Miniprotein binders against Biotin--protein ligase 1, chloroplastic (HCS1). Designs and how they scored, part 7

Target 1, 330 residues: Biotin--protein ligase 1, chloroplastic (HCS1), of Arabidopsis thaliana (Mouse-ear cress) (q9sl92)
Amino acid sequence: AMESDASCSLVLCGKSSVETEVAKGLKNKNSLKLPDNTKVSLILESEAKNLVKDDDNSFNLSLFMNSIITHRFGRFLIWSPRLSSTHDVVSHNFSELPVGSVCVTDIQFKGRGRTKNVWESPKGCLMYSFTLEMEDGRVVPLIQYVVSLAVTEAVKDVCDKKGLPYIDVKIKWPNDLYVNGLKVGGILCTSTYRSKKFNVSVGVGLNVDNGQPTTCLNAVLKGMAPESNLLKREEILGAFFHKFEKFFDLFMDQGFKSLEELYYRTWLHSEQRVIVEDKVEDQVVQNVVTIQGLTSSGYLLAVGDDNQMYELHPDGNSFDFFKGLVRRKI

## First folded at step 20 (miniprotein)

Design W1 (from U6 with F42Y)
Fold by ESMFold2, look of step 21:
Structure W1 (fold): chain B 330 residues (1-330), chain A 94 residues (1-94)
Amino acid sequence: as target 1 above (330 residues)
Amino acid sequence: STIKIRFKIEAMDMEIEIEITVSDPEELAEIFRWLFELAEWYGADELELEVTVDDPEAAKEIAELLLKLLEEAGAKDVKVEIKDGEVTVRARLK
């Protein structure tokens, strides 16, 4: 625990022969690295027979790859049964991996002694990270909204294809997912600009079949349709990449405007009235504004009781962004 | 003669790190303006910029350029630190 010398096995899986040759190249060169003194062993899917042979609770690589119909995203997969951070895998190895590669783990944890990375993610949680590239820094953070929408639409699509009632997953701005007032997932994005491109790493956690820390999709489904077949992490992830690739293409070609109508139907904030605090001559004055949507930069657009338009910014002092919004007149 | 620029922006809970390596000093002003415009786009109240040079004597010229460009952009409380070939600039952006 105190030494922090850990080892990690990463299973590489490609959709087609092109991706399989990439995996072989990575293994032969031992090209992937992790932070925190973790030693890495790369294993091809064809070699991983004993790693997941007798546990059907592990992420099913074949089920996922059979569901993939995308051209770019989700075609190269990295999996480990336990991993400290899927985000570290794709972000630290961005240049070595095909853009659009995804890392999935069954359990995400942090080392004993000193806290690093996110809290432990139990089995049943869909925990993944993937990569993309963008060129325009003025729209990079809007990718979080595209990802959120792809998650919510993927859940709806899987339910529809299986003849199940829809699970109404809602978006809490900027990067949280909710069902029935409880958090069911979240998105974390980071970016490094290098060689005239923004290298974007996207991490997603979604409570599909875990009993805690909050609710999960299958618990909600059992309440609505108790005799139904349950959702599988692999189906959701496949549907996610199908939706995301289409939304990402629209976003890159036509801007976020092309997705706004669907986004506003899915988020929690339509016509939401919020209290903002203004400092007037060293006194705090509370004002009420009504959320109208998003500004061009991706912050909240609101109208005040004075019928003026404002951009709302979090003040950075609260875990809940809505507990410290400051308005700026547009 | 290698100039390395590091700059960070946080917007909507997303961290964006910008790392640029420059071999042609004539590009510096355009790059710095681009970084400042990006910070203003996201409504940043303050910025911090780090520049590392192989030639410490060039650090003074780069600091002077940054001061000029930040003043032209209307920045306030501009503070510059030069240490061992590294220029760190902090400024308030309205």
Scores: ipSAE 0.772, ipTM 0.910, lowest interface PAE 0.8, mean pLDDT 85
Fold by OpenDDE base, look of step 21:
Structure W1 (fold): chain B 330 residues (1-330), chain A 94 residues (1-94)
Amino acid sequence: as target 1 above (330 residues)
Amino acid sequence: STIKIRFKIEAMDMEIEIEITVSDPEELAEIFRWLFELAEWYGADELELEVTVDDPEAAKEIAELLLKLLEEAGAKDVKVEIKDGEVTVRARLK
């Protein structure tokens, strides 16, 4: 009988008096819910100081909250030592949480991954989800690219501030993060349109300190600089929200065009040749196209050997998006 | 009667669920056109809409409106099902 009856503890942290009063209100109402009716216990940060053993491996709330100087993002924090999904916490409680609230866990055991894969994130992964609002439905998926970019720039910013060699985190379209050809992270976004707004829940997984199953940032760092100070999850998350708030403001004001150059310098797909499968008269025809960028909708833009431009769509059947691409004429 | 519209789009490994509660039936045509434009924008091959309404007569009127707007949008293989105040519409956009 797996211990399904363990009450999930959520520690509520506010950057300022405003977010602290929200935390008190949520606790007093016991308003936070999980989708599986898991019993939730709400604890304020001030009460949790006696419960959080100084286990060097737990997410340091004070370190993170002291780093946050953002106006909207990451000012309200929910932490748990173990969660089914950070994404479920923020998405199911979207109306109760301040916009830009973040949920972080040390261990995620039913994480939503791509293509129905359960992401089990062991200790040492940075697992978080946060909320935002958007108005234009035509650009909602582009938020994945803004988030990806903010993660890559956050890792660089932490390396720079610590005097570490840069870890070159690259973007695999649409929402994977790679170092040296190995997957180290991924992004999952969902949105619900309500009250004339797209309520976006953004989930991020980044392997910071667990060498399994592929690699982690600290393993790459040790390979370059064995005596270096390691990256902390709190530092990366703080730097992420600073980068993300800036990039989100640029994206909302100027569109994704303001970020495209940095995105194309950070992604893996510049001039990449890919095979696309077309169905012509019940025959599968393979064509080769060259990736040029993104379309206005956020799909891969590619050129054929015929010099025709194509938008590349996932077929929905392939785990690797690049193995199941279909071309559409623009 | 409260009209509830549910629409899902999947684009670039992102699920977008649109839930709209409509109190004014005059807004329905604009909402449906907007949903069809979003589906087309993301290059959806098939569109599925669920509309829940308490009034069975209103359900027929909504179904007729959807059929008309889908025809205007050039949709093919349009299927409309009405059951217990739920209108389900499926159509091929391409």
Scores: ipSAE 0.778, ipTM 0.914, lowest interface PAE 0.5, mean pLDDT 89

Design W5 (from U6 with A58L)
Fold by ESMFold2, look of step 21:
Structure W5 (fold): chain B 330 residues (1-330), chain A 94 residues (1-94)
Amino acid sequence: as target 1 above (330 residues)
Amino acid sequence: STIKIRFKIEAMDMEIEIEITVSDPEELAEIFRWLFELAEWFGADELELEVTVDDPELAKEIAELLLKLLEEAGAKDVKVEIKDGEVTVRARLK
């Protein structure tokens, strides 16, 4: 029980009076907690003038909220200029927040001891986490693919509406986003089953306007069309929720099959040949398989040279999912 | 008696934690089969299950049930520990 001097301010913003009343209730009860006993100060948007400076690079709460046309997702926003983890905010407070609430920060760093490493996401990165509920555990991990698709379609939609060149953001299975062979984003999902529902927390990082550690969308735009307007994090997030809510409704109603054609157009792996190493009676055997798609469980479906179908799994020991694939006959 | 079940699965880099509170022990077999089916669906190589019970005799019965159900599911290297009101089971599914 060491005393902690760490504190965190969370700005609460609602789309309508309904969400604003929720924010007032949370503030009055001081209902939100963070792991490791960090002190939390809840601030309504109307009270946040001292935190929201006249700075063009801060996340623009009004710009985002004015763009929201969804019925469930993105209607309740939690923002902080600097935060250890947007994922911890929504996952630890799942039952206190409206389902579909989103937490956004300008700069993210991981709290020591909880992630075992301290690292920060630079300003300009779109870093957010939001919540949803599902009932069927067998399809819960497929939500990662729905989210990935919604991100790529949101970028396309914003570019189209702004008259910008097409940025071809591709999906690298299972949860990475790539442009021109470089990683520009990633998705992380966790779930806790409670009260007969899977509570799902979705974290997304997308390099919109940060120059490091790799590339970003605006750097790609500047290389393609130097005089073009640049992408704003708020525009992408608004478009994300518009696309995600529609895709999520399709997914829940008709399964992932309803999104598969668009997904396979967007991912990197159509007809990809992969060499897998199998251990057969203490010997290493290399086999070539061709990726066909996803299995019902959400792993890679592949066909071997023997014309048999296989499911490809990571071995759990590799940093790159493709570096330890093990095939299993179907 | 209150029975708490904790179970964790990792699938495609997604962590799923399941916590179920049960008051009627007759529901346990169905719940455990559901958890094992979910683990098998995602192709888990091994599983770990924790059950918290405040009744030592019920803890023993739960451990015996888990051993029986895991054997029926074809699990290997099944290890069951009972310590301080917790039943911990580890098993290899492949």
Scores: ipSAE 0.785, ipTM 0.915, lowest interface PAE 0.7, mean pLDDT 86
Fold by OpenDDE base, look of step 21:
Structure W5 (fold): chain B 330 residues (1-330), chain A 94 residues (1-94)
Amino acid sequence: as target 1 above (330 residues)
Amino acid sequence: STIKIRFKIEAMDMEIEIEITVSDPEELAEIFRWLFELAEWFGADELELEVTVDDPELAKEIAELLLKLLEEAGAKDVKVEIKDGEVTVRARLK
């Protein structure tokens, strides 16, 4: 077995002099670590010119960095041509990175997915993770919905700016992205509370340009407009941070209520009938409920045929959350 | 004595790990109540909490405090284990 002792190369990019000095400091200290003691090689963007092959399939650092006009998010970029997990880079180095730092890779080979599934992202997927801080623990899971919404609105924004037909990316609760009934992306969040703050690591996978195993945004686009210019990963990521910063500010100032209407227009679950399992004594009883929205905690709100309101909880055993829902009376 | 609290919550496919270092034992009751409120808010069925402390007598006091606060919260099937300065508590909240 070739133990490929292949050092992981991390290219550090800063939007301004502030982030560039952070990049130099990290390189000089060699402070970035991976969980499995993988050897990390830190490279500044200015030194990476020979490593970025003009392969049209590599993430264009300059294109992305030139698009960023945000104040907090996406101003410090870590790129790798191949990485185990973007999520591991940002979560294990949270204290060393500016808040809102993003890690992007062209190929992820040990990506964290739901339910112990390894998300292998082939070339053409947009795989990134970024950091944020929150103070209120009660709303921490709602950040997944803000991120989902920002991705869907970012795709629309890029289509609009390029004069392309709209690609209708929809949200499958809690954190999946769908186009025409096919999964094209997903979101994974983890949080660690330290020093009176929730340190949130947000991982996003979006299939932009790989038609396997389901579909990608560019395959949908070619079906609608065969002669159209394709979507670029850099364009979507730039538009994402602009939408996300705006939505995050609204969420922190006004709560999720400010985004709720747009979320319900974007999700798949309006008036959806679902089967839920209740444990009544030693018997499992199946009941049908109708999804009405979200509860204040962020669970599915549903109404029974008895006109009672219920919060729906996933059982944690089902890959599809809708197959393992349990009712709780509110 | 340095008291370390570790608490995990899973809510809507998000893992939240809470790590608190406490220097003042008087703050413990407030911290534990806050953790129980978060668990209740996310509708946790079970609560697992780990407290690491170097003092064995303080470990017993913390275990007694946790028992009291869990009883006040209406928790059932409360189990407390003390081993080598580690207090592990498991309880059913519903």
Scores: ipSAE 0.774, ipTM 0.918, lowest interface PAE 0.4, mean pLDDT 89

## First folded at step 21 (miniprotein)

Design X1 (from W1 with A58L)
Fold by OpenDDE base, fold request of step 23:
Structure X1 (fold): chain B 330 residues (1-330), chain A 94 residues (1-94)
Amino acid sequence: as target 1 above (330 residues)
Amino acid sequence: STIKIRFKIEAMDMEIEIEITVSDPEELAEIFRWLFELAEWYGADELELEVTVDDPELAKEIAELLLKLLEEAGAKDVKVEIKDGEVTVRARLK
């Protein structure tokens, strides 16, 4: 049976006339493509309002777009009820999309996780990818930390505005999000350097209302306040872009140093003791070091029991970065 | 002649792919140094670089330039392969 390549519907939304004209231009040219050559159908938001059934579980385009007051990020939205990968949409069409364009889906069935892992995105997960540009190749990986901070601060901002209990979203280095010791999110970044710029595609997965595979923000919230209003994906995504634009501007103007204090308050690794492996004369020696922060390149900075400072590098073999760390003297 | 450079860096669970198209061979030495500096900055143990060129003689010149620059950078176990206008270089940086 020829699997009928199910046509992927992409709804194009613009915050202003500028982004709306871009959406019309893309539709008219049919210029958006997927890496797998899946047939794409482009629909404008104005046309989709008559087609989208009020499925209470679909991403509310109007709610999100009305919340956006950013200058660069999240002003051009691509939504689909079902996608292979939001990351593939923005990365493959990077040159056709405004910088800061976001792709969101309700269901992602081939989502990119770490390396070759598939991120399963059940209904209620916030899955999105967006684009940005950077110039300095030495700080490109630090964008993962800026994104992680923006997610954690976005969740706080929504809780505060709604009068909800605080949900303590923490960062597990380099790119995971945790609540109460359970993974609730992850960030995946890729970059391509072209035309003297690093074109960065940022993918985020956040468990908002999906109770599986681990937990979600709304499950944690119900445990603290059973009668509370729930968090909406649209609210978190809107708050994310407001936090991210601010943090990105600080990062580009002042470097990551402007965000380090907030990062170290938000991460899991303050004074954490970790085992590192050294190769000494073809023998593997285990040493213990204490995490102190980040290096200028974005690796873990740690101190040995010898008071020597070390940069901790992943060994490339371990799924858990903290199980495969190698120390390098700095 | 169109020279295409492909270089990949993996740093902190982020893949960075660098694609550069060069029209002037005189710019190559600066580009290669910059790529090596990025690899060193991220503490890469190994470097893999691919250069595609339409001229076989220029491919040899590029290979010789890469060998020289990798030697200057203190790289070890340098391997250069030239096949069908594709120059592939692998080296250990540490």
Scores: ipSAE 0.761, ipTM 0.910, lowest interface PAE 0.5, mean pLDDT 89
Fold by ESMFold2, look of step 22:
Structure X1 (fold): chain B 330 residues (1-330), chain A 94 residues (1-94)
Amino acid sequence: as target 1 above (330 residues)
Amino acid sequence: STIKIRFKIEAMDMEIEIEITVSDPEELAEIFRWLFELAEWYGADELELEVTVDDPELAKEIAELLLKLLEEAGAKDVKVEIKDGEVTVRARLK
């Protein structure tokens, strides 16, 4: 199959000489692997001038790196014009890469086994994955909310700096991003605990400039300000790491409580009424509860008609977390 | 003896895999309690834990320890299997 036998070029780019020396070491050792039989070629950014075009179709490595002012995140970049998974790159090579490394691709594809057709995402999506470490297993999934908030704030920041109207990107719990009732992005987090640390890999997909299948940020922007300069993936990613590093530091120092007010202004669920199923004497009874926020474990906090507080969990039977919710009295 | 522990937790679409290598069996009780506490924290209905060890007598001791700790935690329907150097435990937490 093409995924099993396709070659993959990974371009390595560092913000400073420290990261550049890491890139040279990785190339010399041929240290990076993918989970399938994909052949991997490591290329330094300095060697890749003929592979990187100066057009809107390719991620602009120098534009991104020039925007980076962070101390930890986004300072080491891996880019490929086409990948099956940016997440696999950073997660399977976690120990070989500096923590905070990011992998970006222009096109993500799917195709496995016996199929002769390969589906490719439309170009213009911002597809990236990066790494971090945490030590407290009770707060690891809350990183999804920190990442979501950093994405929404990055979009606002880029719009502000360019004199554009705000694109009101909202968070649908737990890991989806919406605008005008349509999904524009999602977050995927995984973790492996080893050597007394949670190694966390964060994947993000954001519809910046893709014409299909749903909507994208630039389509919304053209509807609001037709003569405006459009958003670039590089600008959003740079702003993302600036916001994320600030929020992550606050989260690690003071907990998610420090971000909750901004999060609840950005999510879709304030005062949302949902139906909960309770089992009473071998019968299913439906009750209405009102969402109030998040519990400390990261599930939904709600109040019932009895004025008592509940934690809401999915029942595991539905794609939509808000179908078939069950409540647990706190 | 080398003891390898594999455990998986899923919370709100996030997959967390826990892989621990233990050289001193006396550390196992603390580690297993920590894993069970994490599963409870995220509201897991069931758990599955895999332990790899090449010593049959140690495998039996580990299975007995797991049974003891799960019963102390109030787990139900505890099932233990020892096969080919692997101890697999499944239990219902609710």
Scores: ipSAE 0.772, ipTM 0.912, lowest interface PAE 0.7, mean pLDDT 86
Fold by ESMFold2, fold request of step 23:
Structure X1 (fold): chain B 330 residues (1-330), chain A 94 residues (1-94)
Amino acid sequence: as target 1 above (330 residues)
Amino acid sequence: STIKIRFKIEAMDMEIEIEITVSDPEELAEIFRWLFELAEWYGADELELEVTVDDPELAKEIAELLLKLLEEAGAKDVKVEIKDGEVTVRARLK
């Protein structure tokens, strides 16, 4: 239909009166836009009875907002049942939205136009994007590791609080989440530096309750505890913001060092031996190195057979960053 | 005059775009050095920088400054182009 092709409804929901007044201001000015200039209809949560009351497994706005105990992140929510990109919503409207605003959708599909690395998702997948600010460009990409850690810890916390066995979600460097050798999630970050600040937009996709094409958290849970209660997207997202706000404050105050021990327990790469490529007299030679951790810039730190330390970089030729790693002496 | 700088880095699958508006041309050298240091920090193989300025004489001076600073940094295959008030610079860092 024309409305589906040429228009988009965004439901605005605030945690408190402060955020609710922001939502009213945005609606009154109709100040949010999409990159393809799709017509946007802004709807306050109080006006959205026809959208949210037809509960065909839609994201539960009240459940999420009641779970929020944060001071900055997740307090202003934008929701739509279908979107081309939650990332575009928050990134293209960064200056109009409170920093820490989150956009959630039930279904994300590839839209027309320039939508690079869009995570297409069926219903049941937790698809969200939110914003933050940083000042130090030398550590901006490390935010991906903080987000990844917050996702894994959020899943652990929800499982623990519900009396469930935890699901062993692991981090595959730099921005993938895995369980039992299968990808269950990914992180996409972009930033624009303006007015002496890095405006960062973080997109996350997490397979919570989608049946295909791979596994999801609830499928793993049913295999571990067949009669258990299942995970809800709203619970995971609430726990995520609680963990993320705490980790982000530590990261900004003390650097990534403050999170490293927990991160290395959670990632897949401790003591991993990997193949790297060296150029010797116009030839490409393969060598083996052992991963030790991360460098200060956020690349892989490894040691070679020569007992020398190296920084490992992907060569850009594969979606698997461990294909074609190139080492640099440090 | 208004000078607009656009610079882009990709690091660990994250895109970083830098947009700076400058009114005082005397600040440009330090800004460009900061951008090049950031690119080196993330091990970029190549860089591309775009500068928009309304004054054609200033555009030429900016292009000359960029060429000088990149050569001092040891960049290779430096290419500078000026078109319609836009200065585009590409260089190989390794």
Scores: ipSAE 0.762, ipTM 0.910, lowest interface PAE 0.8, mean pLDDT 86
Fold by OpenDDE base, look of step 21:
Structure X1 (fold): chain B 330 residues (1-330), chain A 94 residues (1-94)
Amino acid sequence: as target 1 above (330 residues)
Amino acid sequence: STIKIRFKIEAMDMEIEIEITVSDPEELAEIFRWLFELAEWYGADELELEVTVDDPELAKEIAELLLKLLEEAGAKDVKVEIKDGEVTVRARLK
């Protein structure tokens, strides 16, 4: 029986005086809530310096906050050494937090994964969730692809700045991150429409430093360059928000079309042959299609051997989206 | 009377929950059309819509409006349930 009675400690960090005053206000009101009525203890960064031991593999708040030069994203940070879900912190407190606030944890023990799977994140994973707002409901799911791109480009940016060999993080549609054919991360988004805006909560998990159960970025890096300096979670998260803010601005101004070329260079699915199931009357017919790109709604665009274009929809029953695809004529 | 609309869409492993509080019943037709357009845009096979209202007469008017708009949208197998000021609508869009 894991002790449910442990108070969750949330350390509140602000980049500037504005976010620091928000942190003080939240602490004074004790306004942050978790869904499970878990007791929350709010601590300011200035008070937490005595709680963070320098020798612990804990997330370095100062390293991250010093790297942040963004205008909107990652300027307000919530950190916990152990948390049920970073996604629950940001989604349940969306109205109390500045837009672009991020929650990070070292250990997540009830993380939301795809298809109701609990994502347990051991030490060495970068687990975070952040908030954003959107207005056009027709493009809300495309934010997952913008986030995926920002993660892949953030890893490259950190490797470049550190003089490391590039780690080629690839996108498996819709929301998985792969290195050398192994899953190393994933993205989960939820949205609630309120007050004429889509309030989006973005959760990201990236395996940076834990070699189990598949691989991690640092294991891949050691295989290429054994004597190299390792990637830090703080460095990747800082680089992520710099890439994400830029890509989000391009996406809001020009649409996803401005990012499509980079997405198709980064994904796994260029000219991929996939089997799709069509229901013709009472019979399931298997057909082969070739992936060409994305539709305007964000589904897979594919061409049949008949040269007809199809939008591919997941059936919702398969853990692997590519095993349960249904064709719709465009 | 305060009208609350709840609508859910799942698209590409993303859950989108739409919660709208309406104070003017004249806005309902536009809101419902917008929700149906979003469901069609994401290629939803089924639509589920929940409307909570404190007035039982207004609940009937809303149910009739929803039936009309779903027929205009070409929806099939339309089911409307009214219980304790809650209007639940289910329909097939395809």
Scores: ipSAE 0.785, ipTM 0.920, lowest interface PAE 0.5, mean pLDDT 89

